# Designs tried in a protein design chat: VHH binders against Rho1 guanine nucleotide exchange factor 1 (rgf1). Part 13

Target 1, 188 residues: Rho1 guanine nucleotide exchange factor 1 (rgf1), of Schizosaccharomyces pombe (q9y7u6r621to808)
Amino acid sequence: KRQEVICEVIYTERDFVKDLEYLRDYWIKPLWASSCIPERKKEKFIRTVFLNALEVQAVNSKLAEALTKRQNYKPIVDNIADIFLEHVPKFEPFIRYGAGQLYGKYEFEKEKSSNPAFAKFVSDVERLKESRKLELNGYLTKPTTRLARYPLLLEAVLKYTDEGNPDKQDIPKVINIVRGFLSRLNVE
Below, E stands for the ipSAE of ESMFold2; O stands for the ipSAE of OpenDDE; V2 stands for 0.75 times the mean of E and O plus 0.25 times the DockQ between their complexes.

## First folded at step 5 (VHH; framework vhh_gocatamig_d2)

Design b35 (from b27 with Y32R S56Y L99I; at its last look DockQ between E and O 0.77; V2 from the best seeds 0.00; counts 0 for: pae E 6.9 > 2)
Fold by ESMFold2, look of step 5:
Structure b35 (fold): chain B 188 residues (1-188), chain A 119 residues (1-119)
Amino acid sequence: as target 1 above (188 residues)
Amino acid sequence: EVQLVESGGGLVQPGGSLTLSCAASGFTFSSRALAWYRQAPGKKRELVAGIYSGGYTVYMDSVKGRFTISRDNAKNSVYLQMNSLRAEDTAVYYCARGIDYWEGPFDYWGQGTLVTVSS
């Protein structure tokens, strides 16, 4: 039970990082290399749509790496809160990302509707198996939904944590930090 | 025109310190990731340190704890503080601009500044 929830925390963190790597490899890098967006607009467009998604990826790649190393070292994971306490204070990039997300979505849809070359690029990418039948906007919402999911996952771990385990005291500290970011995100 | 101009290189003894600077112009500096690369004679160019637009930093293992990358968006500049220098740090150091990702893609490079660490 506890290990099942901890495995879910670790697995879904890896999946989240993989989704951001998908944005890097199938969208951001190819768009920079392409000519489907006029050169005079390209930098601003890419920055507006994708924001600092790759800064979030860099932060959470380290969290995912630390969790995976803990799991590989001992398959029965005793503690996770110490890892989260080290990493969640670095979550400021989620706030910056959330602040621009709505306008980024608007700019993406506007360009898609008015630029046939870009519309074809979008269609081609979204047809790939790697896109898993999700449109770009489905991926662009993932940083905000991931941030909101941490308290739910961590409370589930806490539920099955014994009184003598340091996680009993430390998980609530992690949740408090994350909820602080979530409150700031809503204020933007 | 995009420009990246490195400075601050020189000759220093092992254990010494240098601060490298990279002055940027011709683009919105605050929206870009910046990185320092180095290339020693006969070797491939390698990432030393990177800094994201929001300030998150990454380092290669051999420089962690010795080098510090920083940025000043008001001056359009990125810096590399190099402490406890070793002979192995001898290289030409390059400033590079990327899309908020420390490994690339990088679309502009400076001309480089030489750092020599020797007795």
Scores: ipSAE 0.039, ipTM 0.542, lowest interface PAE 6.9, mean pLDDT 88
Fold by OpenDDE, look of step 5:
Structure b35 (fold): chain B 188 residues (1-188), chain A 119 residues (1-119)
Amino acid sequence: as target 1 above (188 residues)
Amino acid sequence: EVQLVESGGGLVQPGGSLTLSCAASGFTFSSRALAWYRQAPGKKRELVAGIYSGGYTVYMDSVKGRFTISRDNAKNSVYLQMNSLRAEDTAVYYCARGIDYWEGPFDYWGQGTLVTVSS
């Protein structure tokens, strides 16, 4: 049961990174290259809507990579807390992202409503198979949602962790760090 | 006008240290990712280190543990501290401004500063 929960942690982390890469490759990069947003306000718009999503992607991609390497090294994963202790302290980008999320959504909807070229862009991208039939807003909320899920996932691992396993003492430390970030997110 | 001006390059012996600086002007510095690239003779330009606007850093594998990229938003400057230099680190080092992210396109480059590591 512990291995199943660990696998869920690892797989969902990888999926989260892929979701951010989707934002990068199908939204951010194409918008920079397109003319659907006037050049004079393109930068501000992209920064407002997507904020530092790619910074989050950079941080969590390293986490996912480390977890994957651990899993590949030994199919039965003995520990994961040490990996989280290394990477979770770097989750500061989540705070910046969360702080601008609501305003980003507002500006996105405003532009979509007033700019037919952009509206078409949005429609085209969201119809791609890569969107998985999820609108942009569904992806933009994933960072804050994922952050909130870490305690739950790790508690599930902890539940099935033996007393002699280092994760028994280290997972709570990770959870505390995450909760610290969550507390800040709620204040800002 | 956007400008990036590198400094600090020079001749250094293997095992030595050097600090490169890049002074930026003409744009909102704090909102941009910055990066150091290098190009050795006959080789392609490669990313050495990058730093996001939020301060997260990335490094090429060969310089991890030896090089440190940092930024000072108050001074509109980015730095590359290079320790334990090796002959293979010899190159022209360029400062670059990211459009939005370090992995993305860079739209401005400095003129470069030469770093030569030789005994």
Scores: ipSAE 0.022, ipTM 0.335, lowest interface PAE 5.3, mean pLDDT 91
ESMFold2 (binder alone), look of step 5: mean pLDDT 82; pTM 0.825

## First folded at step 7 (VHH; framework vhh_gocatamig_d2)

Design b36 (from b32 with D100F; at its last look DockQ between E and O 0.01; V2 from the best seeds 0.00; counts 0 for: pae E 5.7 > 2, grease 24.5 > 24.2, SAP .812 > .668, placed apart)
Fold by OpenDDE, look of step 7:
Structure b36 (fold): chain B 188 residues (1-188), chain A 119 residues (1-119)
Amino acid sequence: as target 1 above (188 residues)
Amino acid sequence: EVQLVESGGGLVQPGGSLTLSCAASGFTFSSYALAWYRQAPGKKRELVAGIYSGGYTVYMDSVKGRFTISRDNAKNSVYLQMNSLRAEDTAVYYCARGLFYWEGPFDYWGQGTLVTVSS
């Protein structure tokens, strides 16, 4: 059961990274290349809507990679907390992202409602199979949602962790770090 | 771009031996588990052998003692040594990456190499 829960942690982490890559490859990059937003406003718009999503992607990509490497090393994953302890302290980009999320959404909607060319762009991208029938806003909320899920996921692992396993003492440490970030997210 | 390219397939007589190779590229080979699968005509694809990045190996029961999976990280290659081949081993053999568990999702597959065991 512990291994199943660990697999879920790892799987969902990879999925999260893929979601951020989707933003990068299907929204950010295409928008930079597109003329649907006036050139003079394009940079500010993209930075406002997507903020530092790519910084989050960079941090979590490394986390996902480390977790995957651990999973591919041997059949039984003994520990994951050490990996989290290494990477979670780097979660500052989540705070920055969260701080600008509401305003980003506002500006996105504003542009979509006032710029037909951009509205069409949005429609076209969201109709792609890669969108998985999820609107942009659904993806823009994923970083904060993911951050909030870490304690739950790790508590599930902890539940099935033996007393002699280092994760028994280290997982709570990770959770505390995450909760620290969550606390800041709610304030900032 | 991740690529897996199988080679070494061919016609062999029962009791014979054959070595399959899979050349990998586009990723950190040493960090991933690899596996060989096979699919016989009219049958489902099945795991033949797997090898973790740490060297742990898994085999299907019917090939235990006859097949050996190995890897060479320096060459970014995984191998399947097949001895005492049987007619029932006839299949297209595929190399696979991204095995988090043997029944789990697979990231990438090669195009396969045909192994025919016949007298």
Scores: ipSAE 0.042, ipTM 0.494, lowest interface PAE 2.2, mean pLDDT 92
Fold by ESMFold2, look of step 7:
Structure b36 (fold): chain B 188 residues (1-188), chain A 119 residues (1-119)
Amino acid sequence: as target 1 above (188 residues)
Amino acid sequence: EVQLVESGGGLVQPGGSLTLSCAASGFTFSSYALAWYRQAPGKKRELVAGIYSGGYTVYMDSVKGRFTISRDNAKNSVYLQMNSLRAEDTAVYYCARGLFYWEGPFDYWGQGTLVTVSS
C-alpha cells in the first residue's frame, strides 16, 4: 500500500506539471498571439491573470523529473523524502503566485464580461478536449491546491513507512517546510 | 522607453573571473524574467542563464557551477558572475527581458558586451 501512495505522489506531480504546461500552451501563448486583448493592455493583463505560473512550472518540472527518474530505476520505490528535501526549499514561487490569485481572477472575469472577443477566446479554449471540462479558474487554483496537498500525500506515505527507512525521519522535515510556505501564503 | 545596457566585458585569461552587469530602465523590473545569452563567432545565440521574476534560476549545462545569475530589484540590475572562464566562453553576451518566462517571448535586448578568454 505504501507503493500505491508513492505512485500517487509521482503521478499527481506529473499531472500538476502537465496542467501548468497546458496553461502555457493553450492559454498564455495563444492569448499573447491573439488580437482579442488590446496591445496596450495585453502584457499587463496576461501577467495579472497568469502570474508566475510558469516559474512554478519550472520548479515543479524538476521535482517531477527527479521522482520519475527514481521510479524508472527502481520499480519499487524505497524512499522519496530526499528528493523532496532538495526541491521544496525552492517553492517560494508558490507564495508569489498565491498572493495575486484573487486579483487575477477579478481581472479575468472583468475582461470576460466586457470584451466579447476575449469571451469568445475563453469559450473556444474551454471547449477543447485538452481542457478536460475544467474552466480556466479551475486551472488557476491548482498551484495553491497542490501546495496544500503535499502534507496529506506525504503523511499517507509516512503512515506506511518503517522505522529503518530514511523517509521516517525525513518526511516530517519536508512537511514542516511545506507547512511553513502554507502559513506564509495565508498571511498574504 | 525600455532599455537594457550591458557592461563588464573584457579580456581575461583562462581560469579567471568576470562580472557582467545589465542595467534596466523603463519598466517594472521586479515583474519580469531576465536572461543572459551569448553569441560566439560563427554560432547561434544561446541561453546562458535565466532568472525568473521570483528569483528561480536556470543555467545551460556547460556553465552550471561556474556562472551565477542574480538580480537586484532595488538597483534594477541583473548580473552574471563568471568564474573558471574557458576559451569556449568567448562571446558577445546579451541581456534580455522575457515577458512571461526565461525562454521568451523576449521583447527587448541589450547591445551586448564582449568577453574574450585567451592567454
Scores: ipSAE 0.114, ipTM 0.560, lowest interface PAE 5.7, mean pLDDT 88
ESMFold2 (binder alone), look of step 7: mean pLDDT 82; pTM 0.827

Design b37 (from b32 with S31D D100L; at its last look DockQ between E and O 0.01; V2 from the best seeds 0.00; counts 0 for: pae E 4.7 > 2, grease 27.7 > 24.2, SAP .916 > .668, placed apart)
Fold by ESMFold2, look of step 7:
Structure b37 (fold): chain B 188 residues (1-188), chain A 119 residues (1-119)
Amino acid sequence: as target 1 above (188 residues)
Amino acid sequence: EVQLVESGGGLVQPGGSLTLSCAASGFTFSDYALAWYRQAPGKKRELVAGIYSGGYTVYMDSVKGRFTISRDNAKNSVYLQMNSLRAEDTAVYYCARGLLYWEGPFDYWGQGTLVTVSS
C-alpha cells in the first residue's frame, strides 16, 4: 500500500509538469505567434493570464526528474522525503502564481467575451485532442490544487511508513514547509 | 526605450573569475525573465544561464557549478559570476530579456561584452 501511494505521488507529479508544458506549447507559444490580441496589449495580456506558470514548471520539473530517477534506479522506492526536502523550499513561485490567478482568470474571460477573434482562438485550442476536453481555466487552477494535494499524499505515505524509515522523521518536515506556503497563499 | 547594457568583460587566465553586469531600463524589470547568452566567432548564440521573474535559475550543463546568475530587482540589474573559466568560455556575452521564458516574443538584447579566456 505504501508503494502504491508513492507511485501515485511520482505519477501525478509527472502529470502536473506535463500539464504546465501543455500551457506553454498549446496556449502561450501559439498566442504569442497569433494576431488575435491587439499588439499594444498582447504582452501584458499573456503575462496577466499565464503569470509565472513556466517558472512553476521549471521548479517542479526538477522534482519530477529526481523522483523519476530514484524510481528508475530501484523500482521499489524506499524513501522520498529527502527529495522533497531538497525541492519544496524552492516552491516560492507557487505563491506569486496564486496571488495573480483570480485576476488572470478575470482578464481571460473579459477578453474572450469582447474579442471574437480571441474567442475563436480559445475554441480552436480547447477542441484539440491535446486539451483532453479541459478548458483553459481548468489548467490554470492546477498549480494551486497541486500545492494543496502534497500534504494529503505525503500523509498517506507517512501512515504506511515504518518507524525505522527516515521518511517517518522527514515527511512531517516536508508537510510543515508546504503548509507554510499554503498559509501564505490563502493570505496573499 | 528598452535598454540592456552589459559590462564587466575582459581578458582573464584559465581558472580565473569574472563578474558580468547588465543594467536594464525602460520596462518593469521584476516582471521579466532575464538571461545571459554567448556567441563565439562563427558559432550560433547559445543560452548560458537564465533567471525567471521569481528568481528560479537555469544553466547550460557546461557552466553548471562554475557560473551563477543572480538578479537585483531594486537595481534593475542581472549578474553573471563566472568562476573556473576555461578557454571555451571565450565569447561575446549578451544580456537578454524574455517575457515568460527565453523564446517568447519581445526578446531584447544588449550590445554584448567580450570575455576572453587565454593563457
Scores: ipSAE 0.207, ipTM 0.636, lowest interface PAE 4.7, mean pLDDT 88
Fold by OpenDDE, look of step 7:
Structure b37 (fold): chain B 188 residues (1-188), chain A 119 residues (1-119)
Amino acid sequence: as target 1 above (188 residues)
Amino acid sequence: EVQLVESGGGLVQPGGSLTLSCAASGFTFSDYALAWYRQAPGKKRELVAGIYSGGYTVYMDSVKGRFTISRDNAKNSVYLQMNSLRAEDTAVYYCARGLLYWEGPFDYWGQGTLVTVSS
């Protein structure tokens, strides 16, 4: 059961990274290349709506990679907390992202409602199979949602962790770090 | 770009031997588990053998003692030595990158190489 839960942690982490890559490849890059946003406003708009999503992607990509490497090493994953202890302290980008999320959404909706060319762009992208029938806003909320899920996921692992396993003492440390970030996210 | 290219397939008589090779590129080979799958006509694709990055190996029951999976990280290659081949081993064999737990996940596959065991 512990291995199953660990698998879920790792799988969902990879999935999260893929979601951010989706934003990069299907929204950010195409918007930079398109003319649906006036050139004079394009940079500010993209930075406002997507903020530092790619910074989050960079941080979590490393986490996902480390977890995947651990999982591919041998069939039984003994520990994951050490990996989290290494990467979770780098989660500051989540705070920055969260702080600008509401305003980003506002500006996105504003542009969508006032710029037909951009509205069409949005429609076209969201109709792609890669969108998985999820609107942009559904993806823009994923970083904060993911951050909030870490304690739950790790507690599930902890539940099935033996007393002699280092994760028994280290997982709570990770959770505390994450909760620290969550606390700041709610304030800022 | 991740690529997996199988080779070594062919026609062999029952009791014969064959070695399949899979050349990998586009990723850090040593960090990933690799696997061989096969698909016989009219059957589902099935795991034949897998090897973790740490060298741990797994086999389907029907090939245990006959097949050996190995890897050469220096050559970015995974191999499947098949001995005592049987007619039932006839299939297209695929190389795959991914995790070997719970029958997945696998994110990349080769095009496959045909192995025909017939007298």
Scores: ipSAE 0.181, ipTM 0.634, lowest interface PAE 1.8, mean pLDDT 93
ESMFold2 (binder alone), look of step 7: mean pLDDT 83; pTM 0.835

Design b38 (from b32 with L99F; at its last look DockQ between E and O 0.73; V2 from the best seeds 0.00; counts 0 for: pae E 6.2 > 2, SAP .697 > .668)
Fold by ESMFold2, look of step 7:
Parts: structure tokens; sequence; C-alpha cells
Structure b38 (fold): chain B 188 residues (1-188), chain A 119 residues (1-119)
């Protein structure tokens, strides 16, 4: 049913934003406050590993808020494409994030293997309940995975959308914009 | 070595406009978020506007639609265009640097520039 897919779009968007908030609260902020990375290289290390993840978080937090507000207004959500058309053009941060991710992973693993204090920090964070048994690199892939998921979710909404609903014409526009971003990621 | 130098403050009538500038040096400007904070006499410092390294902007509610933050990465500068100024906008305005996250940590601050809105 259409409403079930729409609920999945909204719920998974909230979860994506929460995963980026997890990066902020359990990795970026504690690393900045810690002494496990020498002060002379801490700033560059954090920027290299986490890139602009919090810029993505800021963009998608607004999308999640708009979707949630629509859902709270009426529990049966008839339209979503207007919200996506407003927010998806702002997705350029996903491209910048994807461009640096492999190098960030390399720098993370290099520091972990050569810095015992950082290795302990990593181990301590990854054992937390809040980490849900997922390593940092698993969280760091989520922006690219999320971007790729939007066409699949939106096509499922479109499949169950009546001919008279504005989403019938507008969802394809959203998908086209997202596919443009995905193509640019592959050209890296 | 990191420096943030604000300029452009002054005395303006209500309804007037000012442009604040913040010149940055000593770091890779394009990689950081920048923000403007303000502090009025007897009040706490508050975020006015911020701009992420990729250009995404945020504003406090009371300035939305009146103020515009922008950055010029080639000139290592961030600007705050302030229009339709009101008496309550009177404050010292500070430029701050953050790592794409302005809840903190903000690790470098300017010395401030005074904006006074009064007839």
Amino acid sequence: as target 1 above (188 residues)
Amino acid sequence: EVQLVESGGGLVQPGGSLTLSCAASGFTFSSYALAWYRQAPGKKRELVAGIYSGGYTVYMDSVKGRFTISRDNAKNSVYLQMNSLRAEDTAVYYCARGFDYWEGPFDYWGQGTLVTVSS
C-alpha cells in the first residue's frame, strides 16, 4: 500500500538523520574534546575522516522535519514530492562527501593501527549500545547508501499513486534530480 | 596564527542596512564553517547566522528574511548583510570558525565589531 511506503520514506529519513547525529555526538564531539589525537593534527584528522558529514546532516534534518510536520498534520500523507522538490536541489553536499570518503577511510585505519590511544578510543565507542554493533566505517558509508535509496523508495510510492495525484507528475522530477547526483558520484 | 577580523560595524537608523565582513587568515578557509554571533549588553551571546563549508546556511528566527550570510572562498571572507535593522539588533557581532558544526566546537573567534541601531 502507498501509505506504507510513504511511512517507510519518512521513518528511514529520520533514521538517517539520527545516524548522522550519532556521528556528531559519539565520534566528532568526543574526538575534538579528547587527547587521543595530537592537537597539532586533530583538526585535519577529524576533517579528513568525517568530511562534511554534518553539512549533510543539516540538509537532511530539514527534509526530515518537513516530512514529519506533514505526517503530524494528517496521519494519512497524500503528497510528498513537493517537499522533496524543495529539498533535493540542496543535496550537493552528498557529492563532496562521496569524493573524499575512500581517503578518509584510509586515514582512519592508518591512525587506528599506529596510535594505541586512538585504537582504544575506537574500541570503546564501537562497544557502546548506541553504536548498534556497527563500526565507524559502516556509519561513514550511510550518506552514499541513502542517496542511492531515494529512487527506489520514490518509485515504490509512484507505483501506488493515482493518476490525479500531483505526485504522479512530480515524483519523476525528484528521481531525475537524484539520479543526476548519483551519476556525478560515479564519475568521481 | 589563525585570525578572524570583523569590520563594517557602526551607527545606523532603524530600517537601515549594514554589511559586516570577516577576513580570515591562517587556515584553509574553504574547509570550515563560519558563523556570526552577537552579544547585546547584559545578554548572552547568541548565534545569528552560520554558513557551512559547502555553502548551506542557517539563521536564527528573528533575523530570517532580513539578514543574509555569505562567503567568498577566494577572498577568505564571510559577510553578513543586515537589512531592515531594528533597535534589538544592537550588539557586538563576532565571527567564529567551526568544523561544519556550530553547536561547537568553535575554536577561534574574532574580537567583534559594534553595531548600534538608534536614531
Scores: ipSAE 0.083, ipTM 0.576, lowest interface PAE 6.2, mean pLDDT 88
Fold by OpenDDE, look of step 7:
Structure b38 (fold): chain B 188 residues (1-188), chain A 119 residues (1-119)
Amino acid sequence: as target 1 above (188 residues)
Amino acid sequence: EVQLVESGGGLVQPGGSLTLSCAASGFTFSSYALAWYRQAPGKKRELVAGIYSGGYTVYMDSVKGRFTISRDNAKNSVYLQMNSLRAEDTAVYYCARGFDYWEGPFDYWGQGTLVTVSS
């Protein structure tokens, strides 16, 4: 059972990273290359809507990579807390992202409502199979929702962790760090 | 016009230290990721270190613990502090601008500054 919940942690982390890569490859990059946003406004718009999502992607890509390497090293994963202890302290980008999320959404909707070219762009992208029938806003909320899920995921691992396993003492440390970020996210 | 101008290169002995600077202009500096690349003779250009707009940093494995990338948004500058320099660090070092991802594109590069590590 512990291995199952560990796999869930790892798989969902990879999925989260993929979601951010979707933003990168199907929204951010294409918007930079397109003319649907006037050039004079493009940079500010992209920065406002997507903020530092790719910084989050960079941080979590490393986490996902480390977890995947651990998983590939041997079938039974003995520990994951050490990996989280290394990477979770770097989660500051989540705070920045969360702080600008509402305004980003506002500006996105405003542009979509007033710019037919951009509205078409949005429609086209969201109709792609890669969108998985999820609107942009559904992806823009993923960083904050993912952050909130870490304690739950790790508590599930902890539940099935035996005494004597380093994760027994280290997972709570990770959770506390995450909760610290979550606390800040709610304030900032 | 976007410009990146590197400085601080020179000759240094093994084990020595050097700080590279890159002065940026022509864009909203604080909104962009910056990176240092290097190219040694006969080798491909490689990423040495990068810093996101939010301050997250990445390093190539061979420079971890020795090099530190930092930025000063007020001065529109990015720096590379290089400690414990080795002969293998000899290269032309380039400053680059990018979006907040390292896959590219890096749309602007400096002219480079030569770092020579030799006894």
Scores: ipSAE 0.183, ipTM 0.618, lowest interface PAE 2.3, mean pLDDT 92
ESMFold2 (binder alone), look of step 7: mean pLDDT 84; pTM 0.844

Design b39 (from b32 with S31D K64E; at its last look DockQ between E and O 0.64; V2 from the best seeds 0.00; counts 0 for: pae E 6.1 > 2, SAP .722 > .668)
Fold by ESMFold2, look of step 7:
Structure b39 (fold): chain B 188 residues (1-188), chain A 119 residues (1-119)
Amino acid sequence: as target 1 above (188 residues)
Amino acid sequence: EVQLVESGGGLVQPGGSLTLSCAASGFTFSDYALAWYRQAPGKKRELVAGIYSGGYTVYMDSVEGRFTISRDNAKNSVYLQMNSLRAEDTAVYYCARGLDYWEGPFDYWGQGTLVTVSS
């Protein structure tokens, strides 16, 4: 059962990184290349809506890579907390991302409502099979949702962790760091 | 008007150290990624190190562990600390500004500062 939860931690981390790559490849890059947003405001619009999503992607790509590498060389994974302890202290970008979400959503909806070319762009992208029936706002909430999910997943791993395993001592440390970020996210 | 002004280049012996600085003006500095690129004579310009707007750093493999990029948002400045310099580090070093969610393009460049590593 422990391996099932560890596998869930790993595969959902990979999926989270893929979702941020989806934003890059199907939204940010195509929008930059398009003419549906006036050139004078395109840079600011893109930064306002998508924030530092690709900084988060860069941070979590390294976490996903480390977890995948451990799984590849030892399919029965005994430990994960050491990897998290190395990477979770780098999660500051989640705070900056969360701070801008409400205004980013407002600017997105405002442009969609007032710019028919952008509204069509949005509709076209959201209908792609790669969007998996999820609207842009659903993807944009994923960093905050992911951050909140780590304690739940890690507590489940801890539940099935034996007393002699270093994860028994180290998982609570990871959870405390993540909860510190979550507390700051609510304020910032 | 966006300006990026590099300084700190010079002649240094192999194994030595040098700190490059880039002073930025004309934009909201904290909103942008900054990078150092270099170009040796007859070669393509290549990424050396980058720093995201939130402070996350990336390095090319050959400089990781030797070079450190940093930023001071209060001073609108980005720095490159170069240690354990080698002859192959000889190049003109450029400061560049970009958006967080692209490897490039970087849309503004400084004039460059020459670093020469030789006896």
Scores: ipSAE 0.079, ipTM 0.543, lowest interface PAE 6.1, mean pLDDT 88
Fold by OpenDDE, look of step 7:
Structure b39 (fold): chain B 188 residues (1-188), chain A 119 residues (1-119)
Amino acid sequence: as target 1 above (188 residues)
Amino acid sequence: EVQLVESGGGLVQPGGSLTLSCAASGFTFSDYALAWYRQAPGKKRELVAGIYSGGYTVYMDSVEGRFTISRDNAKNSVYLQMNSLRAEDTAVYYCARGLDYWEGPFDYWGQGTLVTVSS
C-alpha cells in the first residue's frame, strides 16, 4: 500500500509538471509568437496572466525528475522525504504565483471579452486535444491546488511508513514546510 | 534597444575565482530570466547557469557547487561568480535574456567576455 501511495505522489507530480508544460507550449510560447495581442501590451499581458508559472514549472520539474530517478533506481522506493526536503524549500515561486492569480484571471477575461482575435486564440487552443477539454483557468489554478495537496499526499505515505523508516520523521518536516508556504499563500 | 554587456573576463589560474557581470538595458529587467552561456574553442555554445525573474536558479552539472548566478534588479545586472575554476572552464562567456523559462528561447545576447583558466 505504501508503494501505491508513493507511486501516486510521483505520478501526480509528473502530471502537474506536464500541466505546466502545457501552459508553456500551448499558451505562453504561442502568445509570444502571435499577433492576437497587440505588441505594445503583449508582454505585460502575458506576465500578468501567467506570471511566474514557468518558474514553478522549473522547480517542480527538478522535483519530478528526482522522484522519477528514485523510482527507476529501485522498483521499491524506500524513501521520498529526503527528496522533498531538498526541493520543497525552493517553493517560493508558488507564493508569487498565488499572489497574482486573481488579477491574472481578471485580465485574461477582460482581454478575452474585448479582443476578438484573442478570443479566437483562446477558443482554438481550448479545442485542441492537448487541452483535455479544460479551459485555461482550470490550468492556472493548478499550482495553488497542487501545493495544497502535498500535505495530504505525504500524510498518506506517512500512514503506511514503518517506525524504522527515516521517512517517519522526515515526512512531517516536509509537511510543515509546505504548510508554511500555504499559510503565506493565504495571507499574501 | 535591448543591450547586454558582459565584463569581468580574464586570465586566472586553476583553482582561482572570477566574477562576471552583465549590464542590461532597454527592457524591464525584473520581468525576464537571465542566463550565462559559454563557448569553448572548438565546442558548441552551452548553457551554464540561469536565473528566473523570481530568483530561482539552475546550473549545468559540471559547474554545480562552483558557480553561482545572481541578479541585482536595482542595477539591471546579472552576475556569475565562478569558484574553483578549471582549465575546462576556459571559454567565451555570454549573457542572454530569456522569456523566463530555462529551455529558452533566449532572444538577446551580449558580445561575450573571455575567461581563460591556465597555469
Scores: ipSAE 0.432, ipTM 0.754, lowest interface PAE 1.1, mean pLDDT 94
ESMFold2 (binder alone), look of step 7: mean pLDDT 83; pTM 0.843

